# Designs tried in a protein design chat: VH-VL binders against q9h9l3. Part 228

Target 1, 176 residues: q9h9l3
Amino acid sequence: PRKMVAIDCEMVGTGPKGHVSSLARCSIVNYNGDVLYDEYILPPCHIVDYRTRWSGIRKQHMVNATPFKIARGQILKILTGKIVVGHAIHNDFKALQYFHPKSLTRDTSHIPPLNRKADCPENATMSLKHLTKKLLNRDIQVGKSGHSSVEDAQATMELYKLVEVEWEEHLARNPP
Key: E = the ipSAE of ESMFold2; O = the ipSAE of OpenDDE; V2 = 0.75 times the mean of E and O plus 0.25 times the DockQ between their complexes.

## First folded at step 12 (VH-VL)

Design Qa10 (framework fv_amlenetug; at its last look DockQ between E and O 0.87; V2 from the best seeds 0.00; counts 0 for: pae E 2.7 > 2)
Fold by OpenDDE, look of step 12:
Structure Qa10 (fold): chain C 176 residues (1-176), chain A 120 residues (1-120), chain B 108 residues (1-108)
Amino acid sequence: as target 1 above (176 residues)
Amino acid sequence: EVQLLESGGGLVQTGGSLRLSCAASGFTFSNYAMTWVRQAPGKGLEWVSGISYSGEYTDYADSVKGRFTISRDNSQNTLYLQMNSLRAEDTAVYYCAKVRYYGSGSFDYWGQGTLVTVSS
Amino acid sequence: EIVLTQSPGTLSLSPGERATLSCRASQSVSDNYLAWYQQKPGQAPRLLIYGASTRATGIPDRFSGSGSGTDFTLTISRLEPEDFAVYYCQQRYSSPLTFGQGTKVEIK
């Protein structure tokens, strides 16, 4: 079995004017797209902005949410030793207050062959939604309910699989 | 061993009030969200209310919103349900239940329940 | 609210038989947010399955959960005498939290 997982996180705003992005949901899927983890997470500070239109997070979700420290431990246990795939994944790691080894990280927002395959400039930062539509002919992040972190994680994994062989060879020759 | 013990149930007239308590033991009460679920005689389960581990966030079923108040005292390991303006349809066994971390919003431990009977 | 509809209302079976219980949601629910409970007469409910397919602690392996989207299933591979009870599905995807109306598994 492949030691590869994809992660996507949703954040809410905390702190003054809600400018601090705090983890409020995390979804992790395996290579086949099976959900390994999907939980609402309660930030340690009061939520000022749920950012619902993007995050899909509502105050009712926080009632049964897992405390951040507990969730972080659970998530890190899953990620440890894995190749972690994500889109703009630095934001997810920042929210988790955790940084995965660069050599074991795959960011689909920074894979030139993936952009090339999508007829996009190689050095441009394309959205997950755009790449998913272009390369997988699938619509994600639609509707009024906000993003689905599970859906986004699955899409991210599928995108990476399109360029996995080429990119892994590149990384082997050019270690980060 | 996790234990939840409800109390405060009884017979009350329509329009009356009751306060239910749930005494928790066997786990770090202050770390877990809690919930109330009720069951009318011969009927199914109905979620009533939930409260986060710190008590900062609460939620209610529409059927009890504005009438019931969930609260907790973490120093006493106790969950409460203040029930006002009681109606006949509120007659039920009321369970307190613990929310688990994995699968938050599922209830891994339940009390034996306390019966609330509202008569007209 | 998300309405969970269980079927059948009553399932009459004999010990040793396979039981298949259905829970359908009025809208798509992430599989991680679906749970199953067992309730015997005069007792509090007991958690069987969470995350649609994960058995709770102490639950025998004859119980299994599956499904995704709007269709979920609880399966009892081989009914034991103690398995005759009422079973409820429950979603935690959105407020209000809701239960199915229950399926009664009774002895034939």
Scores: ipSAE 0.747, ipTM 0.891, lowest interface PAE 0.6, mean pLDDT 95
Fold by ESMFold2, look of step 14:
Structure Qa10 (fold): chain C 176 residues (1-176), chain A 120 residues (1-120), chain B 108 residues (1-108)
Amino acid sequence: as target 1 above (176 residues)
Amino acid sequence: EVQLLESGGGLVQTGGSLRLSCAASGFTFSNYAMTWVRQAPGKGLEWVSGISYSGEYTDYADSVKGRFTISRDNSQNTLYLQMNSLRAEDTAVYYCAKVRYYGSGSFDYWGQGTLVTVSS
Amino acid sequence: EIVLTQSPGTLSLSPGERATLSCRASQSVSDNYLAWYQQKPGQAPRLLIYGASTRATGIPDRFSGSGSGTDFTLTISRLEPEDFAVYYCQQRYSSPLTFGQGTKVEIK
């Protein structure tokens, strides 16, 4: 009954020596994989390390980027009241300075039935790249030009669909 | 109502300088990235330069880099384009435009433009 | 630099006809970074479509956008007299920001 979305974020380095991860891109897709949100975001702190090899973020992307405060408001408006699917989603919520209700949060890095389908240890934390290759026969995050948060969010939703019925029933019987 | 009003255009000789202004109203100017786009007579649109909401990040088309400087004064709600070492190829109507955040880089409001004519 | 190539250069049609305008990118562009603008003589451009397919505020539903990757289309389902103008596609996927060269839709 409840609407479901998937989220993925890219981060840049801020703070001392660029070690703090700050939000610089966010993508949200609906159940069918259609893009609901995909924006570059300008962190409130000075960017020290763009981390471009993984993030895909370059200085020119920041020129027209949405200020963090505005982007956060837009993103939270989309997430409110919805089941939010992500991979290692705690990192995304930390970058948003937000935590979604646990009962409405789904983390594909911590779903035992999904690991079983991939012939992986049930309680292992598997990467999105690995699960996507094993279960969807797709290669994502290829090369050194950076990840696509749209691609990653779409993959995350497709992975969740593989176990959605089983996992939603499990959570109904075992409330978080 | 969002309004953008360019000024400062005119006739100038090659090698000369002009400063364009864009007065903004009807929105919180300091929250939005801004851009300059130009259109030579009878030609299509060409992006010139962009500036982040705080002014910290700027970018330029290769054709103007080193000659043009984009800036903003958020206390005066004004966007500027300083144009130096002008060439005949810079002859165009210059538009300022507001960046739309939702919809990744589209320009949702434009001024009516100011004409810059560079004569030899 | 991503080059946007629009076709046709000029499209001569009568009111009531369907117009189909093409924009081809030299590299794949996420549809979220593709926009369409309309420009009438003596006026500034106005935003029609953003995110490849989403109509901007106040744009009639006879305008629709579609496409992904390298191929994008603007469709005007039934031309009205006010729709005769020049149309530009624009990308912000990669710097520098670029526009297509334009397609003029004119009365036959």
Scores: ipSAE 0.480, ipTM 0.799, lowest interface PAE 2.7, mean pLDDT 90
ESMFold2, look of step 12: ipSAE 0.446; ipTM 0.791
ESMFold2 (binder alone), look of step 12: mean pLDDT 92; pTM 0.939
ESMFold2 (binder alone), look of step 14: mean pLDDT 92; pTM 0.943
OpenDDE, look of step 14: ipSAE 0.632; ipTM 0.863

Design Qa2 (framework fv_amlenetug; at its last look DockQ between E and O 0.80; V2 from the best seeds 0.00; counts 0 for: pae E 3.1 > 2)
Fold by ESMFold2, look of step 12:
Structure Qa2 (fold): chain C 176 residues (1-176), chain A 120 residues (1-120), chain B 108 residues (1-108)
Amino acid sequence: as target 1 above (176 residues)
Amino acid sequence: EVQLLESGGGLVQTGGSLRLSCAASGFTFSNYAMSWVRQAPGKGLEWVSSISYRGEYTDYADSVKGRFTISRDNSQNTLYLQMNSLRAEDTAVYYCAKVRYYGSGSFDYWGQGTLVTVSS
Amino acid sequence: EIVLTQSPGTLSLSPGERATLSCRASQSVSDNYLAWYQQKPGQAPRLLIYGASTRATGIPDRFSGSGSGTDFTLTISRLEPEDFAVYYCQQRYSSPLTFGQGTKVEIK
């Protein structure tokens, strides 16, 4: 079977008024939660808003950060050919300027069996923080120092494991 | 082959100024963040300053903030360190170091260093 | 602000012996941001280990790194004559970037 990885990204504001979300950190973990990639990334455009309360990104992180073009190449090499798990993963792929095959994509924000386990409406979009608290009994994204993309990627993989057998069978019978 | 060649070291008096240069070759200099690291005689390594690949972001050790300025000229593949208001404790060998991106802050190539001696 | 304290300061050993070098951080450091360097007299440092445990290109497999959080270890399984040098750990988890004070591995 195909190898599975989980990804999470942090974004900063670029472009006019800081409204464009640009990649500034990316973390990738394997099935066991081991870190395969975790780097700060310097967008090619000027950073207008670090969004630090959510992103955890500060100016000093950018000094040694990997240029976006180089980081994208490194990240895509890891993702190619694998099942990629994420939460609201479209935003991560958009920031990477990348389209992963739908058949190899798993989005924990859109898995009805996962919502059912959390006693949430099946069609609701639930936050990673909420699902992790309810289903893993763990607090993530604690404090005002911003999110940890490593912590978030690891939580995303653990959440998917709770429904993996059921959901993989569902997708096999109902191809996207 | 990656090469980093420092120059500009020498003897200066306290309060004086000196400008160090690091000529880079064997890699695409403009793609990489760079750093200066120093080592006082008989002592350990101390990070001095870093600069992002386009030069837009810089960072400094507290011991040199306001006195040293890191800069780069990507068209000439050269890294600089302008050292002002020099103190005796700035006496050290100064190394130019290339940042390794996948290793996040690791320095995979170093120059041979240039000695700066500050007399009181 | 993160102080890295290496121990011992000096390690006197014979060729063929196992060396174990310690690096303790004053605060937790993510493994991805921890590196080890070797420096021989009159030479620039050389990268040995990055990401706490990954050998840099061209580094012999007798060198290994381990540890997490605040406690990290460099191990040299069988010392060769060329391994007698000073070893530094380094972090870039938090600014300023800091090095440990070094451990000298010398011939007994």
Scores: ipSAE 0.445, ipTM 0.800, lowest interface PAE 3.1, mean pLDDT 90
Fold by OpenDDE, look of step 12:
Formats: sequence, C-alpha cells, structure tokens
Structure Qa2 (fold): chain C 176 residues (1-176), chain A 120 residues (1-120), chain B 108 residues (1-108)
Amino acid sequence: as target 1 above (176 residues)
Amino acid sequence: EVQLLESGGGLVQTGGSLRLSCAASGFTFSNYAMSWVRQAPGKGLEWVSSISYRGEYTDYADSVKGRFTISRDNSQNTLYLQMNSLRAEDTAVYYCAKVRYYGSGSFDYWGQGTLVTVSS
Amino acid sequence: EIVLTQSPGTLSLSPGERATLSCRASQSVSDNYLAWYQQKPGQAPRLLIYGASTRATGIPDRFSGSGSGTDFTLTISRLEPEDFAVYYCQQRYSSPLTFGQGTKVEIK
C-alpha cells in the first residue's frame, strides 16, 4: 500500500558521562520488511558508553561507520514523504536531529488498539519485545549480541500492519 | 577520478620494519575511512587494518595486532601503515582501499598495490 | 571471526553461459553486510556488489547478488570474455572483516 517504512535506531552515549544519546545505527525497512537502509553511524563526538548490552554497538563497528552528517542525509532522503512507523519513535527522531510530520508518523508504543489486541491496558506503554511476543509469537532482542535494529524495524512494521486499517481510520477522523 | 597510489614496499629481512604510504586524490580524503588489504602471492585477500575518517578509531587483524600501526594525515591526503617485526607470512601485495559511505566496510576503490617481501 | 566459504573453487564455463557462485557464512550475517569483488590477473580487486544485492557504480546488470542469513549468491547471467576472473565475497557485519577464499571462473 502507501509509501510506508519502519525505522529503528541504536544509540550510544556521548558527552559528559555518556548521558547524550547519539545515533550509532539506523535500519529502515519497507512495508514488506525488505531492508532499505542499515548502517553503522559515527557520532560527531567521542563515544563514552557504547551501551553494547542494549545497542549491540562495539568500538570496531565505528571504524568504518558512516559519519553522522552523511548518514542523516541518506536517511532523510528515504523518510521524506513517507509514513514512518516506529516504536517510541520520538527517540529515533531525536537522535537523528530530525522530526517527521506528526500526520505521517506512527508510533506503535502509542496505539491503543494494538495494546488492546495484546490484552494490555490501552494507555500503557508496552515494550516492542512484549508486543512482538504476544501478537506475533516471535522472540526479538534475545542473546548477548545486543539488539538488531533490522529485526526491530521489521517487527514494528508487522505489529502496525495488525491494526493498520483500524488506526488509519481513527486518524482520519481524528487528525493529529 | 579517484586515485590511490601505494608506495614503500620492498625487500626486508625478518624482524625488520617498513612503512607503507598511500597517496589519495580525486575525493575528499578526510571524509572517508580507509583500509589496508593484503594478498600473499597466489592467495586470497586478507583484511589488515582500518582507520576512521578522522583517525580516532582503528582496527586490526589479529595476525598483525601489536606489530602494525595504521595512521593517516588528512592534511596530506595520505594513509600509512607502519609495519614492525615483519615475518615471512607478511609477504604480500598491500592494497590501499577506500571505504564507501553507503555500505560502510566495503571497498569501492583500490590502489594497484605495493609488494612487500620478507626474507629470512 | 565470521568465516566465508565460497563454492565452487573453480567454475569452468563458456562465454554466454550462466555463472552461479556461492558464499556461505559460518554464522548469520545481517542483510546488507555482504559484498562481492572481482579480481583479474595482475589487477587490484573491483567492487561488484555491496549490501548483498546492490550493484556498484558502472557494474553491468548481468551481475546480480542475492541471499540472506548464511547463504549468498553472485550470479552472472551471461558470461562475457572479460568476466573470467576470481571472485571474492566479503562481510562487514563484524570485526575482523573477512573475505571468502575466492572462486575462479575460467574459460572452458
């Protein structure tokens, strides 16, 4: 259907004590789950905390990584004009230093019908891992290698597809 | 046109040292990661080392760790490989390779290589 | 390290024939992190495919890459005389960067 893509980003810690979340990997998939983009990205500032247990990012990944400014340009070209699906997507956009139009944004962490389908409180913020297990019977973010942003993006897209019709109708009646 | 020109190769005795250089032109050198890849006579390709675009991050194959040092001078558009404690198994053609932005870690341009021969 | 095993070691074909080259990884490689190179005698390698399936600039459309997980394939739909060379796969998923041992495509 529509020009729809799903995005997932991994961040590392930069700045004082590594408290600044900086983009270190970005994955984008199309409606069918095909990978459109998947790159390690090098932050402009020195990395203090790789957050490897979550991000899966290691120092070696940064050696050949794409500089942030270049990667950002590449990513924005892909996102422009698309409906962008993500989970807690505001974090991804913040790391990208880019904000997609709200009317073209779909955050699976804030879709009540999706939570309802998963027998979760409609207004609760559920993890991607939990929703994916509950609704797709799939385990993601397992192992010790950290998250796979491609896997997470694909899961996010699949989750959204479960409620796409209902949610798009809701948004049409209640534009953000 | 992108050009990479290696130099510094030659004959050296076991335990000796060499410093390879790669002169880059035809692109903004300081914006790209660079790598060294070697090929022993009649053998396949082996990654040796990589360096990020500003030189902040480096990586090495286990076979050369502690002996080789990759560096770069962005003001001179030059990549270097300092090779110490050379061994017979280090004998190879050494290629300078440019890392592409999209598909980072793949090499879109290569030099013609410089031959390093280590003899006992 | 991720070991890439190419097969066959040598592929003997005639011009005009289809060539299929395999590259198997010792562990799963995320999509988009596999590249293919061509090397002719006395020359430096040339990038053919990156991201498993994207042709590099200037590469003819008779070259195509496919695959995912542990199994990747380079296909030359119709061999030209200039295509007889050694082909290498390479992964950029994890350090150390590694190459396959190569497949030689030779004229029958």
Scores: ipSAE 0.523, ipTM 0.839, lowest interface PAE 1.0, mean pLDDT 94
ESMFold2 (binder alone), look of step 12: mean pLDDT 92; pTM 0.947

Design Qa3 (framework fv_amlenetug; at its last look DockQ between E and O 0.78; V2 from the best seeds 0.00; counts 0 for: pae E 2.6 > 2)
Fold by OpenDDE, look of step 12:
Structure Qa3 (fold): chain C 176 residues (1-176), chain A 120 residues (1-120), chain B 108 residues (1-108)
Amino acid sequence: as target 1 above (176 residues)
Amino acid sequence: EVQLLESGGGLVQTGGSLRLSCAASGFTFSNYAMTWVRQAPGKGLEWVSSISYSGEYTDYADSVKGRFTISRDNSQNTLYLQMNSLRAEDTAVYYCAKVRYYGSGSFDYWGQGTLVTVSS
Amino acid sequence: EIVLTQSPGTLSLSPGERATLSCRASQSVSDNYLAWYQQKPGQAPRLLIYGASNRATGIPDRFSGSGSGTDFTLTISRLEPEDFAVYYCQQRYSSPLTFGQGTKVEIK
């Protein structure tokens, strides 16, 4: 099996005025889209803004949520040594307070061939929702329940698979 | 070995109050969310209330909101359920259960339960 | 709330037979938030499966969980005498936490 996983995280607002983005859910899927990890996560600080319309996170989800330190350890064990695929993945890593090696990171928001395939400017930052609709003819992040990190992670992986061969060759010639 | 021991159950009149306790041992109590689940005689399982590891977050079934209060004392490794304004339909065996991290919201350890009987 | 409907209500089987229990959710539930429990008369429930397909510690291999979305299944490959009990599914995908009404596996 490929040593490749896709990750998507949902964040809530903590700190003054809820401006700090704190991890509240993390989903990890393998190359085939199978869920390896999906947990609600409890930030160490009081949540000021659940950002529910985007995150899908509600107060009740935090009651049985995994404490951040524990969850972080669990997640890092899964990511270690893997190629990690994500969309705007810098935000996920920031929330995790963990940075994966650049050479083992794939950000679908910064893959020019993917944008080209979607008839978008190569250097533009397109949303996961837009790319998924355009290239996979699938609607994600719909409804009133907020985002599904599992769905988003799966979509991210599928998008990357469309350009995997070309992009991996490019990276081999131009290592980050 | 993980152990959960409920106490405080008994016979009470409608409108009365009871306070259930659950003594935990065999694990780091303060690191885990806890829950109460009840079972009426001859019936299925019903979630009652849950509390986060620190006690900061709580949740309740609609059937008990405003009447029951879940709390915990991590220094004593004890979970509590304060039950006020008890009704006949609250008659049940009340179980204390531990929440596991993996598979969040599943209950990997249960006490033997304590019977609460509410009579008119 | 998410309603979990179990079927059948009662399953009459003999030792050695395969048991298949269904749990259907009124809306999609992520796998990691679906669990199965076993309860014998006069005893507390026991966790069998968590995350839809993960066997809890000490649970025999004959128990397995599968499914996704709205349809979940608990399978007992070969029933042992001690497996005759009531089985419940449970979700924590959204509040309130809910259980199925239970399936009774009884001896034929």
Scores: ipSAE 0.636, ipTM 0.868, lowest interface PAE 0.8, mean pLDDT 95
Fold by ESMFold2, look of step 12:
Structure Qa3 (fold): chain C 176 residues (1-176), chain A 120 residues (1-120), chain B 108 residues (1-108)
Amino acid sequence: as target 1 above (176 residues)
Amino acid sequence: EVQLLESGGGLVQTGGSLRLSCAASGFTFSNYAMTWVRQAPGKGLEWVSSISYSGEYTDYADSVKGRFTISRDNSQNTLYLQMNSLRAEDTAVYYCAKVRYYGSGSFDYWGQGTLVTVSS
Amino acid sequence: EIVLTQSPGTLSLSPGERATLSCRASQSVSDNYLAWYQQKPGQAPRLLIYGASNRATGIPDRFSGSGSGTDFTLTISRLEPEDFAVYYCQQRYSSPLTFGQGTKVEIK
C-alpha cells in the first residue's frame, strides 16, 4: 500500500492587478497529521497583493522564504509516489506548476460519500471550513488573520479518513 | 564545504560606523536568504537582520532599525552589514548565518564571528 | 515579540546521564518554527533540531526534540563528552526572530 499525505497551500497575488495566484506557503502532513513540510515560499514574480486576510502572508514572511524553484523541488520529492489528499487540490497543483497522477489524487471537495455524510448534495462543492465544522465539530480558519495551511492540511486528512475505506474501494472498482 | 567568513569588526567610538562583510563559499549564495546574529560578551544570541536571496526583502530587530543596513552582492558572494550611529550596547560578536530552507527560520551554517567593540 | 524562556539556566551532569532542557514561549508557536542550537565554548552555534522535533543533518540519535504550543523540550538521552555546551531555542513564528537565554550543560 502506498503512503498518503495531505497538502494545503496559501497564495498571494502577482501579475497585472495582483490577479495571478502564486504560491507563498505550503504545508504537507502525513496520515497521522504530523507536519512533513511547512514553508513560506517566495514567488519568482513581484508580489502585488499579499491577500493577508485569507493567506496570512505578510512581507516579513518573505525575508527568509524559500525561493519557488527550490521549494517546488522539495515539495515534489515529498509528493512523488504518494496518494495526495487536498481540498480543491487543482488550485494547489496549479500554484506548484505540477500535475500529480489522477489515480493518486484525492480531492475532499469532490467526494460524494463525504458530502453524503455532511447531508449535502453529492455533487455540491463544499468549503473545507463547512465540512470540518459539520463532520469534525471543529472551527478552522477563524478570524481575519488568514488561514493556517497546517491546520487546513490536517483537517483535510481527517475528513478523508472518514470515507477512506469506501472511497478507495470505489476507485479500485472504477479506475480513474 | 560551506564556509562563511566575517570581517570588518574592530574598536569604534560611540556614534561611529563600521561595515561588516561575510564572504560565502561552498554553496550557491544567490539562492539563499542570509542573516546576522550577534552575541554580547557573556550573553545569549540576538537576531539582528535578515535579507532575502535577491535582496528585495529585508527585516531588522527594533534595536537596530534606522541605524543598520543589511545588503548583499550576489556577484561577489558577499553579505554586508552597515552599522551607523553605534552605541555601547552594539558591542558583540557578529555572526553571519545561512538560512535553511527545510526548517524555515533556522540557520544551518554559521561563520566564526567578528568582534565589534563600541567604546565611549 | 515572542519571548522564549529556557530552564534550567545551568544543568550539571556527568557523561552518560540524560539531559532534559525546557523552552517556554510567551505565546503559542507553530512547531515548524521552533529550532534548537548548540554552542560549544569558543565556537559558533550549530543547528541541532528544526521544526521542534527534526534532527538536522549529521546530528546523532541521542538528540531529540518534542513539544508544541508554548512548551518545548530538548532531550539528550546519553551525554557524550562533546555535548557539554550551551543550548538555545529559537523561533521564527513571528518577527522579530528570538532566541531563548540559553541552558548551559556542564560537567559535574
Scores: ipSAE 0.487, ipTM 0.803, lowest interface PAE 2.6, mean pLDDT 90
ESMFold2 (binder alone), look of step 12: mean pLDDT 92; pTM 0.946

Design Qa4 (framework fv_amlenetug; at its last look DockQ between E and O 0.72; V2 from the best seeds 0.00; counts 0 for: pae E 8.4 > 2)
Fold by ESMFold2, look of step 12:
Structure Qa4 (fold): chain C 176 residues (1-176), chain A 120 residues (1-120), chain B 108 residues (1-108)
Amino acid sequence: as target 1 above (176 residues)
Amino acid sequence: EVQLLESGGGLVQTGGSLRLSCAASGFTFSNYAMTWVRQAPGKGLEWVSSISYSGEYTDYADSVKGRFTISRDNSQNTLYLQMNSLRAEDTAVYYCAKVPYYGSGSFDYWGQGTLVTVSS
Amino acid sequence: EIVLTQSPGTLSLSPGERATLSCRASQSVSDNYLAWYQQKPGQAPRLLIYGASTRATGIPDRFSGSGSGTDFTLTISRLEPEDFAVYYCQQRYSSPLTFGQGTKVEIK
């Protein structure tokens, strides 16, 4: 079977009034939750808003950060040909300026069996924090210092494993 | 082969100024963050300053903040450290160092160092 | 500021012996941001280990790193004559970037 990875990204604000979301950290873990990639990334455009409360990104993280073009190449090399799991993963791919095949993409924010396990409406968009608390009895994104993309990627993989057999069978019967 | 070559060290009196240079070759300089690290005679390593690949972002140790300025010229593949208001405590060998192509490493290549001696 | 405290200050051993060097951080440091360097007299430092446990290119497999959180270890499984040097740990997790004070590995 195909190898599977989970990804999570943190973004900062660029462009007019800091409203454009640009990649500033990316973490990738394997099926067992081992970290394959975890880097701060310097966007090609000037950072207007670090969004530190949510992103955890501060000015000092950017001093030694990997340039976006280089980081993108490294990340895409890891993702190519793999099943990629994420949460609201469209936002991550948008920040990477990348399209991953839908047949190889798994989005834990939109998996009906996962919502059912959490006693949530099957068509609802559920936050990673809430799913993790309800299904793994773990608190993530604790405090006001921002999110950890490593922690979030690991949680995303653990959540997917809860429904992996059922969902992979569903997708085999109902190709996207 | 990656090579970093520092220059500009020497003897200077307290309150004086000095500019260090680090000439880089063997890699695409403009893709990498750069760092200055110093070592007082007989002492350990102390981080001084770092600069992002574009030069837009800089960071300094508290001991040098406001007195030292890190800069780079990507067209000349050169890293600089402007040192003003020098003190006896700034006496050290100054190394330039490169951060790897990928950001997960640390200072993978170092120059030979240049000695700065501050006398009063 | 994250203070890195290395122990012992000096480690006196013979070639062929196993060396264990400790680095303790005053605050938790993510493994990805911990490195080890070797410095021989009159030379610039040399990167040995990054990411707490990953050997840099060209570093022999007798060097290994381990640990997490606040406690990190560099191990030299079988000392060679060229391994007698000073070793520094370093964190880049939080500014300011800091080094430990060093452990000198010297011939007994």
Scores: ipSAE 0.017, ipTM 0.658, lowest interface PAE 8.4, mean pLDDT 89
Fold by OpenDDE, look of step 12:
Structure Qa4 (fold): chain C 176 residues (1-176), chain A 120 residues (1-120), chain B 108 residues (1-108)
Amino acid sequence: as target 1 above (176 residues)
Amino acid sequence: EVQLLESGGGLVQTGGSLRLSCAASGFTFSNYAMTWVRQAPGKGLEWVSSISYSGEYTDYADSVKGRFTISRDNSQNTLYLQMNSLRAEDTAVYYCAKVPYYGSGSFDYWGQGTLVTVSS
Amino acid sequence: EIVLTQSPGTLSLSPGERATLSCRASQSVSDNYLAWYQQKPGQAPRLLIYGASTRATGIPDRFSGSGSGTDFTLTISRLEPEDFAVYYCQQRYSSPLTFGQGTKVEIK
């Protein structure tokens, strides 16, 4: 079994005018796409903007949500020692107030071979939705209910698997 | 050991009011969301209301919105349900339940319940 | 709201037999948000399974949960006398939180 997981987080707006992105949901899946973690998370500060259109987060989700500090501990326990795959993953880590070792991080938004496979410029930043459609022929983030972090995490893992061999070889030759 | 003890139930007339309490012990009450669930005689379970650990966020079933108010006093380790404008269909055993961090929204511990009977 | 429909309404079995209980959701529910409860006569409900397939603390391994999307199953591999009770599924995927109507497992 591979020590690889994929993560996707949803954020809400806190602070003045809701400009601070705070973790409100986190989903983690294993190499096979099985859900290891999926919880709504309650930020320590008052939520000003749920960003529901994108996040899928609503007020009702926060009623039973896990406090941030507790959730962070649970998540870090899962991530520790793993290769962590994500899309634009720096945003997820920022929201978690945690940074995974670079050598154990895989960001599908910055993998040139993946873009190449999708007939996109290698140095361009493509959306998860676009890559998933092009390479997996699957529609994600559809509708007005917002994103599904589980779906997004699963898609991210599947995308990475397409270029895993090539990219891991590249990283071995060119360690970050 | 986690313990939840409901109180305040009894007989009340239609249109009347009643306030339920749930005394919690055996865990850090202020760290956990809490929920009320009711069960009419011989019927299934119905979610009534939930409240976040700090009390900042609340949610209600449509059947009780505008009539019931959930609240908590973390300094007293007590959950409350203020029930106004009671109806016959509100007759039920009312349970308080604890929401764990894992599987938030599920209920890992329940009280023994308190019976509320609304008569016309 | 998400409606959970349990089947069968009543399941008559003998001790030692396998029990299979179904819970169908009116719309897709993430696995992590489906739970099962057991309720014996005159008692409060008890959490059996959360996250569709994770046993709660102290729950015997003869209880197992499975399923995804709209179809979930609670299985009791070998019924014990104390397992005859009413079982409820519950979702926390969206508000309002909802329960199934229950399945009664009774002794044949």
Scores: ipSAE 0.471, ipTM 0.821, lowest interface PAE 1.3, mean pLDDT 94
ESMFold2 (binder alone), look of step 12: mean pLDDT 91; pTM 0.938

